# VHH binders against Uncharacterized protein F13C5.5: the designs that were tried, part 3

Target 1, 168 residues: Uncharacterized protein F13C5.5, of Caenorhabditis elegans (o76565)
Amino acid sequence: EICPMDKHAICNTGHLSCTCSVSQEDEAPVPEISCNALIARDLETGNFPVVSVEFDLNNSAEALEEFPEDAFRDKISSSLRVDEEDVIVLRTSCVGTDDTLTIQFVILKKDTNSSALPFAIEDLIDAESIATRMKAMGHLSQIANLDVDTIEYTEELVDLEFEPSNLE

## First folded at step 1 (VHH)

Design e4 (framework vhh_7z1x_3)
Fold by ESMFold2-Fast, scan of step 1:
Structure e4 (fold): chain B 168 residues (1-168), chain A 125 residues (1-125)
Amino acid sequence: as target 1 above (168 residues)
Amino acid sequence: QVQLVETGGGLVQPGGSLRLSCTASGFTFSSYAMNWVRQAPGKGLEWLSGISGSGGSTSYADSVKGRFTISRDNAKNTLYLQMNSLQPDDTAVYFCAKDRYTVRYGSGTYYFDYWGQGTQVTVSS
């Protein structure tokens, strides 16, 4: 076997290749937070509403090495009074060269058994309601020590103004 | 303890068909996407296909689109790969692999935490 059960495989579907890695902290390597690739269209992720949060990184004290997803989910779950495991971050992306980080997420209703894409809309908390509540909360002007620029909802997942280079 | 066990490999002639099965235990099978990955002799790992936890969404590598079909039976905790129109270059050890996370993110990179032992498929006249 190539990967024993105690190793995590990282597969790049564009290159059709995988490597095995071992984490000392018992977790997969975290990719860089900015300019992460978007969700592939063949996962059929474009048919349900999401909440979009844009962070302004121009005021960051230092460059981020990873998106603080656990701190983000903890802040969202405590503020909206939902379970942390029901907060699902779907996309991370950067827009141009203006240091704007966009995070798209959904919140599953309590006791939902389906966590696979595409989600059934009846299993999701209404994204417009989430975005409206978050905009009204003063303590959500910063999440995970990042400045929040905008909070919106969208009816489907679409490509942001980010185009990763794939040159040979 | 998490366990994945592949069966169904063997020798088949070019143009033939095989169906692989992977039986899972030790986790909530329906909550995780499952994958098929292969390794040909002397080559690296190649991702072939993935299926969502509910079975509602599937994806395939271009090399197998139209020939292979991934499916799952959540009541039986079993993953399948139906392989049709097999070619000599499909000769490889085939592994089933469990997604580490209950959902995937758009980096083009998938993380797998558990694998089966592999089953050998040989396509030869």
Scores: ipSAE 0.000, ipTM 0.269, lowest interface PAE 12.6, mean pLDDT 69

Design e5 (framework vhh_5c3l_4)
Fold by ESMFold2-Fast, scan of step 1:
Structure e5 (fold): chain B 168 residues (1-168), chain A 121 residues (1-121)
Amino acid sequence: as target 1 above (168 residues)
Amino acid sequence: QVQLQESGGGLVQPGGSLRLSCAASGFTFSNYAMSWVRQAPGKGLEVVSDISSGGGSTTYADSVKGRFTISRDNAKNTLYLQMNSLKPEDTAVYYCATRRYTYKGYSFDYRGPGTQVTVSS
């Protein structure tokens, strides 16, 4: 009872001094998978309206080592009846908590298979229309074995950095 | 057959201006995003600017931002690069190229033979 409010005395064996501390600094429950472990892409501000899908990682059905991007693109492309190569994931990030993963993507219109960064808005399927259609589809409550919490679109433009490429 | 042909290069003094053109044929030019790429003597390739298929979006390398302007005329199947405030460091062979970004990275499908730009007194 040396310590108030259910704190525990921690004694340094070297000096016999004791300090009152709350139990472990790290008392929060550890999720089955960490959002930070799944971040594959993080791009700074730029020039596209995008579709955002938020996944709830709390109580995930299976452990993941990386974000299943190919499975995600396959599910989106089959559900919306677009080519899988036209589904471009631009950003993978955490939204304010370790239990929420956000994927931002765009879909290129058919017959724009030669399009490159920077994308023109006329070459993209309208993000609001995509988000609206996806929200109407009950079978998109799960994508790539992850629980879908929210599907939205944003007018915030994404700045896609390009890397020097070898033409040789 | 796809062809890209650059022109407009030459010798210019520091602080001068040049306008490069790239004539495209053998494909639907308006369906392709385009890039200007350069190679300085003894250096690797550098992507200097990109433009979307419709011309609505452009990007620039930090080394040329504020000095170079990329544009296109889809009715004439021509890509342009307006180069202002030229520096000796801009001396290079300039190429036009088609460019694609996919989920697996960038690819270049076609490029021209290049045009020489020399900036010296």
Scores: ipSAE 0.005, ipTM 0.232, lowest interface PAE 10.2, mean pLDDT 71

Design e6 (framework vhh_h_nbbcii10_fgla)
Fold by ESMFold2-Fast, scan of step 1:
Structure e6 (fold): chain B 168 residues (1-168), chain A 129 residues (1-129)
Amino acid sequence: as target 1 above (168 residues)
Amino acid sequence: QVQLVESGGGLVQPGGSLRLSCAASGFTFRYTSSYALGWFRQAPGQGLEAVAAISGSGGSTYYADSVKGRFTISRDNSKNTLYLQMNSLRAEDTAVYYCAARKYTYTSGSYVPSEYDYWGQGTLVTVSS
């Protein structure tokens, strides 16, 4: 399901492949891989709840070259009746190879100036309310042709990405 | 000394295709460079509008509703170049197209010109019969 003990899942942002690596003992430089870690640094400090969607990849990961973010945002925006531009994907993370893909996102309130980065929590629609509403919708059993396993809110972004050191 | 230079613009027939290129210098397209890239356009007598954007990793893309299904944004990190493949062109696509870059590696949903730090000079695309 998950990586062996003392190994960490490493995913490319927007990609559906993950590998397990021993971060401290790896001798060769690894490709720089991130699950959207840098956008989290643009957000203001505080309790930062997000919506987490877990996808079951058991029959789909091999068919996809990258995460279908446009289709994901289109499905979320049409289902919740919000503007597509207000759906902000913050993180893509994996648990094990070809098993589970987690997408963490927020939705901006109507009339929020999206150019005013970093986002303030008061500019976001309540994540718990979004997750509760989404769980009540039967048509969200699939999003972007991926099978939805769970939808929950979390109080913080889950730090599942590993950033390898750059060699100078 | 960050510079973006567009090329590939010109005159095309309706229904035709065109590929725009944006050559970057003064920074690299590696994920760790923290640069996200996009294409904007301005039609005669109209305001500047977002066309497409791509994250630093290349995994996340954005497209304006008017171009979805017709345009494809891509990047070639080995050539330090951003591309916009334009298919099924319409007279309404006639505009000056600008390449732009911002410091954040992941910019999903950001389409506001003021958020972009560096801009090219623009390349004209004319779609006419």
Scores: ipSAE 0.000, ipTM 0.112, lowest interface PAE 14.3, mean pLDDT 66

Design e7 (framework vhh_3k1k_2)
Fold by ESMFold2-Fast, scan of step 1:
Structure e7 (fold): chain B 168 residues (1-168), chain A 120 residues (1-120)
Amino acid sequence: as target 1 above (168 residues)
Amino acid sequence: QVQLVESGGALVQPGGSLRLSCAASGFTFSKYAMRWYRQAPGKEREWVAGISSSGGRTSYEDSVKGRFTISRDDARNTVYLQMNSLKPEDTAVYYCARTIKYTGGTYEYWGQGTQVTVSS
């Protein structure tokens, strides 16, 4: 388990890290802030299709200090045969005593210039297709050394505290 | 532990060429996308070029397209920037970086930089 009994994990989505704290000691809610400020175009449509992966942290081999984003992107990119830099993690969160961690991500199409400009929804590989492919793969019961509990696709708006001043 | 060491910077005449190298150590180089950035005096650091972990995709800032070429040699843990048709505007300190920027994070590591000066 990531935390002993009587404690729960607090995840900092901005830094992609989790710490253990006593529930009664100044627990801050897990921030529901996007970890990616580069998605800006077409968010006003109200629909932003993402893939959500929920991990079971009960069998975590070590305390999770930060989400292993590079290992996650490596596993996704090799399994789906896309470049690692096209796997964009938008948000991470964990829920205290439930010992779960949720990752929301998208995948850019191969020829998109993702390194220089904010990308549009049209530059994304269809999230429903990605979730369907992942569910069909028997070897995706574990990603980034974390046990996979659920894989879903949604068209729910991703909550972004998006301040694109650096991208203008 | 993680180290990126740039080399190849020099003074060159306009229209000249230079090849920059970045030697990586302390991590599995072949699993990471790599980028080149530059910073001119009094300016913010700007992205120049990027190459995917597989090497199958490259990207460039508009001002360097057609003149600069990024490449990598995973057997030597090195990324290169071939710079042709150099202009005075290309004068800057050039930095090599391991790519994690557009996932919402900052680069885990940057090199120390190598100075490129283009002048007559």
Scores: ipSAE 0.000, ipTM 0.145, lowest interface PAE 13.2, mean pLDDT 66

Design e8 (framework vhh_enristomig)
Fold by ESMFold2-Fast, scan of step 1:
Structure e8 (fold): chain B 168 residues (1-168), chain A 120 residues (1-120)
Amino acid sequence: as target 1 above (168 residues)
Amino acid sequence: EVQLLESGGGEVQPGGSLRLSCAASGFTVSSNYISWYRQAPGKQREWVSTIYSGGSTNYAESVKGRFTISRDNAKNTLYLQMSSLRAEDTAVYYCARVRYTKSYTGYDYWGQGTLVTVKP
């Protein structure tokens, strides 16, 4: 199945068939974004710097039902000229009365052999450099239809607890 | 090439001690979560212990106070010091690397295992 670039495939539940449709005319999203609806992940982090992006949800042009992680990674990878699979979103969280959504992420170097967390710091692109470059890019004032309020880097210090299940 | 190689198993009497080693290649142990598992004859694999990148540790209830997990970052090697061994500790012991990605939590690599037999 082939669809024009401005259309998206819609498939019947089961095995009937798929048709091409304009995405905007499909299911209507919630009129206002809820920060809780956008929390998609919360991974453990180590003692290494991460890039922190804060979104202002109050001024969003279009409501979303979930955090658009793939669109976010696409925008970051295209803007910084890195591979999309190397952009790793670690945490999504909500802060404060003004519905600020915070995304923490890292970018792996192109030749990295492992994505195991916590990452080896030598396998990561320097977070300060990433934040500095992103701040200089005017087109990153909005990512995936969300308004960017702040871009900074932080060093995470984590007290780790992990209890894996028994395996068969 | 990523590999985990266990060693140090053998036969011991109840109450004895053994130290197992897990030599890692192709990645750094200090930057990863690494676990010990064991599989007794006719049983499913069970988790024994984990050491985290930051150095904190966790243990299965059955081994708390008897086993100690540690690592030597310079040698890129993981250890399991076992004391006060019991017949129920008889098993093949494996080390495994834990992985987190955008949509996956699991184990990338397993060692070949080392046999521990506790015989009266």
Scores: ipSAE 0.006, ipTM 0.155, lowest interface PAE 10.3, mean pLDDT 69

Design e9 (framework vhh_lunsekimig_d3)
Fold by ESMFold2-Fast, scan of step 1:
Parts: structure tokens; C-alpha cells; sequence
Structure e9 (fold): chain B 168 residues (1-168), chain A 120 residues (1-120)
């Protein structure tokens, strides 16, 4: 009902569920694998450090029908000098008419074996360090032709209850 | 609405060549990574090649040096140039825009597939 069947990355009518991107080439098809299965299947606490990017869509020239995930990963890859395949988007969230899009992502360490699923916290670059580095980069005021409002670090994976709460 | 349409499949002898095309519509083509998959009889679909929005490519070992993936963002089309074809390359070839959503929901978009038969 609240965008769970919606194909759009942004909706002005409700919430959007988590989006998992599998960028590792030569891997088996993973249509049935959830975000938890990919990155945190064996994590007992359910808490996972992520980087949260909030986009301001109020100045968008046109309605966005899908999140430009590949362009986002390319921009993160080039800015932080990491492989694009190591940038994993875990969640895309929009809230009603607020015109705000929140993306949560992680970055795999460059030496991580992409065949070693699910990924553990040990396989990830420290999210706080990523957020700190990104906030220092002036050219990241825009990512994938979208205006960046905030970049923050969080120590929890956002619940998929379609909750409209701000991600702090 | 996302649409992917493959073309270029056919029958070819071992050692021959084919060029596959994937025409895309309904999304901002230049912003997405795109994939070529294949499915042989009795085998699950296999990812064989990918290309990023910026043009970076990757291939499975079995096709490296023989297949070349490319894209034309001005024409919203992705290609797969297949050279030195082998009998084991026979199958249905799909182009795909792949995105997974938690809870077993998936925004995977696939074309209808184009049949490639390598036989003498």
C-alpha cells in the first residue's frame, strides 16, 4: 500500500522499501535475497553501521521516477577512490509530500571476497569515517544530479516498517 | 514503464559471431548499470557481462576476450558483441536492469530474451 509495490525510487504518496543493489559481477542471480541476507544474516543484534544521505528534491526540474543508483555509486566510487562494485545501497526511503529522499549505503573493503556472502561489519569500511570524509568534500553537494541536504553516520539498519521518521 | 527489448539472436556455426542489442525505455538509461544474462536448457540464469553508467565493463571468465559489452547512452541501447562462439554459448540471452528490495520484493526488469544457437 505504502509504495511497497512501487517501482519508483521516489513517491509523493508514501514510503518506499529497502533497495538492495548487487554490483558484484559473476555472482548468481539474487532476486530472493533480502538486505539482511546480503549483509547481516549472522548479525545477532540487527544493528549495522551505515552512511545516510538525504536529498532535497524541492528544486528538482522534473519528477524522479527511479533512483539513479548506478550514477550514485559511480560518484561515490570516484570521490572516495573505491571500486563501484564495493558501494552497496541498502535502503531508499521517501516520505509523502516532503520531497525528501534518504539513501543508506555501505562500502566493502577493497580486499573483501565478493563471494563471501553475507557481508559482516568486519568486511565494511568504517561508516563514520566515510561520512566524515564525504562531508568535507564540497563537490558532493550534488550527487547523481540530486541536491544533497545531509550526510550522516548511523549505527542501525533502518527498519522496513515504512516509518516516516527522520533518519538521524 | 520500464521496457527492455533484445534482438540479434540467431543460428551460427562454432567460431562465428553475433551482435546482440538491448533497446531500453521507461527510465533514465544513462544513470543505470545494465547486465547481460544467459540461460541454457536446464541451467539457472547466469550473469555473463555488465556495464556501468560510466562504461566500466566486467565479464565472467568463460567469455573474457570473446565477448564485448558496450552501450550508447544517446540511443538508449546496450550491445553484446559475441566472437569465437562455442556450442556452450547456446541459450537465451537476456538484458536486465536489476534492483532488489527487502522482503523478497524485486524491481528486476528483464527483456523477453533472444535465442542464440551455436551448432554445426
Amino acid sequence: as target 1 above (168 residues)
Amino acid sequence: EVQLVESGGGVVQPGGSLRLSCAASGFTFSSYRLYWYRQAAGIERELIASITSGGKTNYVDSVKGRFTISRDNSENTMYLQMNSLRAEDTGLYYCAKVTYTYGSRSYDYWGQGTLVTVSS
Scores: ipSAE 0.005, ipTM 0.132, lowest interface PAE 13.3, mean pLDDT 66

Design h1 (framework vhh_3k1k_2)
Fold by ESMFold2-Fast, scan of step 1:
Structure h1 (fold): chain B 168 residues (1-168), chain A 119 residues (1-119)
Amino acid sequence: as target 1 above (168 residues)
Amino acid sequence: QVQLVESGGALVQPGGSLRLSCAASGFTFSRYAMRWYRQAPGKEREWVAGISSSGSYTSYEDSVKGRFTISRDDARNTVYLQMNSLKPEDTAVYYCARWDYSGSRYDYWGQGTQVTVSS
């Protein structure tokens, strides 16, 4: 499943990012897998390690129509002492029935031109090091007013050629 | 159904080398990142090494950097862990794991293979 049973996946135009929302309106069916396989921005190469943050939405005060990306980037940049423009959110997805929202992001090394895409993998800060450091910071129990459930690194982004028939 | 089968574990003397293999089935192996973990008796499982689906990116726990090398052979649906300069503290059951499909939460685990480093 993409979202918890009591929430709906809300995807932006072109299905490049999704969030979970408690708002209920009858819409035409959209393939679940397109939302689950989305990335927040169009990169020519998406096969590189990222940091994954899982949020527990059970205590969210409002329906989440979109991810609060600016607040997230501000919290990450201040906590890790990097420039906010170097924090790049690549994927926002809803997974499972447990009110969970997953964000995948990368951090560009200092002095890398953040507007130059595609950027080289060597311009990225090691995702495993970021995840390890974030897990050591007790004050990151909440990011962007959302409760953090887990922080891990993921070796790569899921490709857009995924077939739903392969799910069990 | 996902299956992972580890092999290659043995008793080896300190300073020795060993190569572990993990044979995967039940999924499209080339689409998934793979990891190795280990667990000593009475301890929690700890991450050891990881390799991306493309094989281009690898990562290691600090205590094994420079000694262990992870690799994969997609034609054989197998991931490997080459262990060099083995130490007694490397004694553990070694587990192969698939990084979860969505890139998010759950690994699928193999049954493990025992590595003992002792003189």
Scores: ipSAE 0.000, ipTM 0.114, lowest interface PAE 16.1, mean pLDDT 67

Design h10 (framework vhh_7z1x_3)
Fold by ESMFold2-Fast, scan of step 1:
Structure h10 (fold): chain B 168 residues (1-168), chain A 122 residues (1-122)
Amino acid sequence: as target 1 above (168 residues)
Amino acid sequence: QVQLVETGGGLVQPGGSLRLSCTASGFTFSRYWMNWVRQAPGKGLEWLSGISSSGGYTSYADSVKGRFTISRDNAKNTLYLQMNSLQPDDTAVYFCAKSYRDSTYLGYMDVWGQGTQVTVSS
């Protein structure tokens, strides 16, 4: 399709699909731009397991400007029968290539009243159990219009890199 | 584009008062819960206070209840924190943060300011 005069096409050459963008620089394919552009946040969670979902952007039907977090949370909530307010996305990042997006999240147990990080592990639903349940659900092969490649649990710490250095 | 900017931090003596401001841009400020969160040296994030979109509901952490007052001016896209009876333990970087849900959980905060330093010292 033809883009307006003040925009230019950024194309996923593997899919022959294009998105009209106001960006004039970095005329890279949509998967490379989309993955980098979808890095939303990192939160310091402490040392406990999280659920990691890897999305394959190469077969995505849509070019994304940002990660659709509300749609992701709504899908997790409906599929696992938990309240969507208890689905906490901790990290959104690229993994090794421009065509893979990784989302790390946890689910709080009902009636958890937590206002400070890191979350206590006893307030979280077991990440391994979540990953196992998600793998058993056929309808979770696609979430928020993105193809799911892998679902795993990890024990990696998620850090928010905003603190001043202790060494100036 | 989407941004929160804190101002009003500084050095203050114990027992003193300070008022922090947070100016929002790039989103419809009047639709969202807003929060104040701090980080003391060598410690993690501590939620302090939250205020509903209309200002009709406020919530406070026990550590600041009765000393701090949160308020907002939706016409000016500005969030405030009035801090009274400041103590050395209040020394921290203070952040304003937007909730994308009607909740004060830190995990629901999606837009953060860069923070403003408050030092309580004689």
Scores: ipSAE 0.000, ipTM 0.090, lowest interface PAE 18.0, mean pLDDT 70

Design h11 (framework vhh_5c3l_4)
Fold by ESMFold2-Fast, scan of step 1:
Structure h11 (fold): chain B 168 residues (1-168), chain A 121 residues (1-121)
Amino acid sequence: as target 1 above (168 residues)
Amino acid sequence: QVQLQESGGGLVQPGGSLRLSCAASGFTFSKYAMSWVRQAPGKGLEVVSDIYSSGGSTTYADSVKGRFTISRDNAKNTLYLQMNSLKPEDTAVYYCARTWSYYDKSGFDYRGPGTQVTVSS
């Protein structure tokens, strides 16, 4: 499955766009999940570090129908002075709460083909350096009109599983 | 070098069936979502169907839902489109396309040269 075991992909007909939800029907309402703006890109398992940003949704004025990926990439691009096309969002999740949203992303080094997967770890800007620099920037307390709670990096395996509860 | 090559098009009568194939090379096929896109004479591009890299999730345009089935064989680097109950309005050039992200609404980054499907008596 491309989604965690308790989730199903809901896709827009005629579009390359999907979200993961507990719904059994394509395009069905998702009454039990408030964080249904999920992104998960199809990568083979790997061991490379990613940057994680945790957003506080308590002050969000509107329900998220999808993660504002273009606005996020634009803000990262302008703040870190990298090309927007080099900012690759890998996944989003709402782990354990419906009032926080976590995003994991990487940044490709200049001159890397940003439209092509897979990419090698040597093609990525060091995630710890990215997280450290972002933490030092006062104007990154909000990204894409979402309040930033935490910025860190992780060295975990990148995959489509969001929670250990999906292991049966 | 990314290469996509479609085959299986042709002339078929209304109500007939065709199976399109797309041979992919120059990239790790199993890591990419794939799409079938068509262009009818005098019209724009229409995304017909999408399939996730594992084959576990698919989407279809309303115009073909229930009649077309997309599938893939990652061991053979091949994408398929089974077209049943064909209608004259399905007449188009059909393209195999690679997307960089299944969740990206922007579409595809590479497309094959296309294969012609003509549905007429």
Scores: ipSAE 0.000, ipTM 0.115, lowest interface PAE 14.9, mean pLDDT 70

Design h12 (framework vhh_h_nbbcii10_fgla)
Fold by ESMFold2-Fast, scan of step 1:
Structure h12 (fold): chain B 168 residues (1-168), chain A 127 residues (1-127)
Amino acid sequence: as target 1 above (168 residues)
Amino acid sequence: QVQLVESGGGLVQPGGSLRLSCAASGFTFSWYSSYALGWFRQAPGQGLEAVAAISRSGGRTYYADSVKGRFTISRDNSKNTLYLQMNSLRAEDTAVYYCAADYSRYLGTSPYEYDYWGQGTLVTVSS
């Protein structure tokens, strides 16, 4: 299952990404970094302008053990004509449903200094423009072999540490 | 285990040209195992200086001001090889040149952020 019971807020990265993807088998270490060290966001609300993609997992023919982050970044980069390494995945979440996987990401401007952490809004391509362009591309019904349900601009990062305790 | 091996160094006259190669083994230049790659140099008695770097996709490059317009960095994913084409060489380009790889898959200019290094190849520019 690609939606484990553990927190999705803990990130590992060997590049500018803070998701819980498996490390590549190329013998390189993957430094652990928090999303708050990567993106300057409100620590209580998790607010930051992002693109949110919701995937429908109901008809997944084969169980995936990990989210295919590199395939996702490849599809986004080829579709929007940006470099793959500039696509930063911030959150992978199944919170609130068994059948929906939410991916929240941003795209770095090509001339952004990789040492300018945490990234500010000005270091990124405007998220609302990205979401608008992606929604206009009707052929994005699948990304990384997963069915796309919605693509939206949002300022609310999905994070298990910021969820309200509204269980009943 | 990742290994980088430089070649192509040697003695050249001022104004001459030289091409350095860096052959990678233990991984491939693919979308899932490519690295940000760079060339660094160390002149006698000096510290490491970034010369050029190229991103995982090849879409971003960096050049030090001292070599901009004279050197060109490139990569060939089909050959798992990184290149540095050096033109209009000057005496001050004399140094040991190192190939480096960073698993971050992002363009870096600090030598202390790179995880894998070659053994170095000597380039001497002298009459």
Scores: ipSAE 0.000, ipTM 0.184, lowest interface PAE 12.6, mean pLDDT 68

Design h2 (framework vhh_enristomig)
Fold by ESMFold2-Fast, scan of step 1:
Formats: structure tokens, C-alpha cells, sequence
Structure h2 (fold): chain B 168 residues (1-168), chain A 118 residues (1-118)
């Protein structure tokens, strides 16, 4: 069969049959889901322990334009039975890797004002307890359609930094 | 010492009303979600209602439209207004505090008996 002008014949190795397909050489390469494409937030750090979740992007089948922060917060709040507005994502980062997205978050105790950064440790639910409980929950192997690789808390003091979205 | 103390129970006729109170001490009352549970004779304890620190409320389907949960943070007191009471509402009523991460109840009151009799 003759292929249309916008298609090229693609033949299988070891077969006699060929089909008409748009060549990837004529089109931009199929975009891979990469860590950098899923960064949704400016880098933020805190002077207190946080919960860190590492996502493995190698097996992600969904085409994502940004990190699904609302779906993440909804899943965390539903699973731990806390208010969604008390789940605060501080950092989304791909530094040093193309295949792993790291999310750092905290959970405010009920009725705490979320605008009061830096948070006092007494206003936060204990990060070690959060990480321990999340590790015990088998249904948290996937969050927001992303594969969870690791859940840990960080004990290290982290400097609190704010970066306005309009600064490069 | 965390304490929850229920009061306001008693005997009432079907269709009647009662208001239960739960007095809290030993913690920052306004920072916690607090629930009402009940236990009828010979039955398991069942959830009735929850009020969150921000004022959001949830109810068991069996009491929805008949019971109203509320809180007074200035008085460290939780309330349950019960109306249109039925014989099946006969139980010991408990208030319970949610843990700080909200996944279970960590402290319970001693209970107050509500008896609905004709």
C-alpha cells in the first residue's frame, strides 16, 4: 500500500509486513516523564523535622504537566484523617536525579494558622510518627498515581528560605 | 492529667430531648477534634458524631437530623443536643478526644447514661 505524504513505512525486523506510521524522526521525540517536568513549587526549607516522600518516576504511566499537589494532600489527609488544609507541602525537588521526585511536607496540628512560617515545632504533628504510620499503610504504595519508593522523616535542621515565584 | 467528664444523661420519653455536656481539662481543648460515641447494653461501642477544631461536623447516619454536636472553646466544653429520641438511642454516651494526628481516639470520658422509656 502507498503511504500518505505525512507517513512513512515502518517494517518489523524478521517480518515481511510493513505499516504506515508517522516517524519519530519527523516528530519531536515522545516526551518522557521526568523529574524536572513535575516540579511545581519553589524550593522551601524549614528549621524543623519534615516528612520526605520519594516517588519513582520510571514506572509512571500518566502524562503529568505539574506535581498533583491537591491530589497528594487529599490522599495524605484522608489516610491520616487530618484536615487537608493542615497538610503543607514545603518542597518538591528533583535535585541530583531524573527518576526520583522528592516531596517534603509537614502536618499542622488542628486549627493552627498555616501562614505563621517558620512553624513552631509544637504546632506540628511529630514527623517521625507520621512517617512510621505511613510506612505501616500498604495502600500508600501509590499516591496521586505516582509510585512511592521511600517514606522517611529528616532529623536535620534545615534553613528556612523563601523564593518569590517571579525571581529567577 | 487529661480528663473528659460527661453529664446531662437521664431518663426521657420517646420523642423527647436531652442535652449532653462534656467538660474537658488537662489539655488545649480548642486544638483537638472531639467525638461522641455510645454503647448500648450488650453491644459494641458505636460512633455518633465528631466536631473538628475548626468547627466542621460529621454525624452517623442513624442520628443525622436529630442530633447536633457543638463546642464552646472558651468553656472547654463539648455538647450533644439530642432530639426526637427513640428507644434505640438508649446507651451510655462517651466523649472521646482524637489523637493529635487524628487517626484514633486517645482519651475517653467515663460516660453518661441516657435511657429512653415510654
Amino acid sequence: as target 1 above (168 residues)
Amino acid sequence: EVQLLESGGGEVQPGGSLRLSCAASGFTFSSYAISWYRQAPGKQREWVSTIYSGGRTNYAESVKGRFTISRDNAKNTLYLQMSSLRAEDTAVYYCARYSSWGSYQDYWGQGTLVTVKP
Scores: ipSAE 0.000, ipTM 0.121, lowest interface PAE 13.0, mean pLDDT 71

Design h3 (framework vhh_lunsekimig_d3)
Fold by ESMFold2-Fast, scan of step 1:
Structure h3 (fold): chain B 168 residues (1-168), chain A 118 residues (1-118)
Amino acid sequence: as target 1 above (168 residues)
Amino acid sequence: EVQLVESGGGVVQPGGSLRLSCAASGFTFSRYDLYWYRQAAGIERELIASITSGGYTNYVDSVKGRFTISRDNSENTMYLQMNSLRAEDTGLYYCAKWYGSSYRTDYWGQGTLVTVSS
């Protein structure tokens, strides 16, 4: 078999069997997953309830270079039958060891016109209901190629130390 | 997917004008408040202007009277008209669909560069 211009032949020395492979991609090791590499968002939050999902990165099926936020939001929105644009990831953090990733998020009610943090509680779908429904879905053992370890809700958030805009 | 794409930056002399555009896709544009941020090299992003879904606008003191934010819901586009530009206005300008001052991933492009050269 003639190899395409962007590939080279890899042959078994003893058996003389050859296959065509892209050397860079074929030789590249699968990146080791690090919790710090998956910190995607660090949003200042108010005093309102959020849903928390914990992932054990040591059990991940695939290596990731960054948090797959679009895939996460797509999986949540399709599973709960809400609009993807209403799934808001607020914070991504590492808890305890470097192998546990925590995602905090909320879901806006359909056609809400919430403009800024802190969100009005009445514009959010109840976090306890979301967590309960997600726990009841046996197929949510994996979200966005990450194995789900824990699903819960938190009623109190600590704001990040951040200078807010001087905008009134 | 949500996308926000900035354009309209360039090089201008002090006292000049530029109009920035932010083209949005992947969400219901008319529902959301929208923001313009500015970032100079080595300095944190600064919120400079906002416009609500209802059209109410706010500005930081340094740009009041010089900058005007507006939106066109039929075209899913937000604008920033910048007049009387100063050297201190130099930086990367980002638009955001925002739920707080630290939301870093709503910038789908690299921003648009404004350089005011003396």
Scores: ipSAE 0.000, ipTM 0.132, lowest interface PAE 14.2, mean pLDDT 68

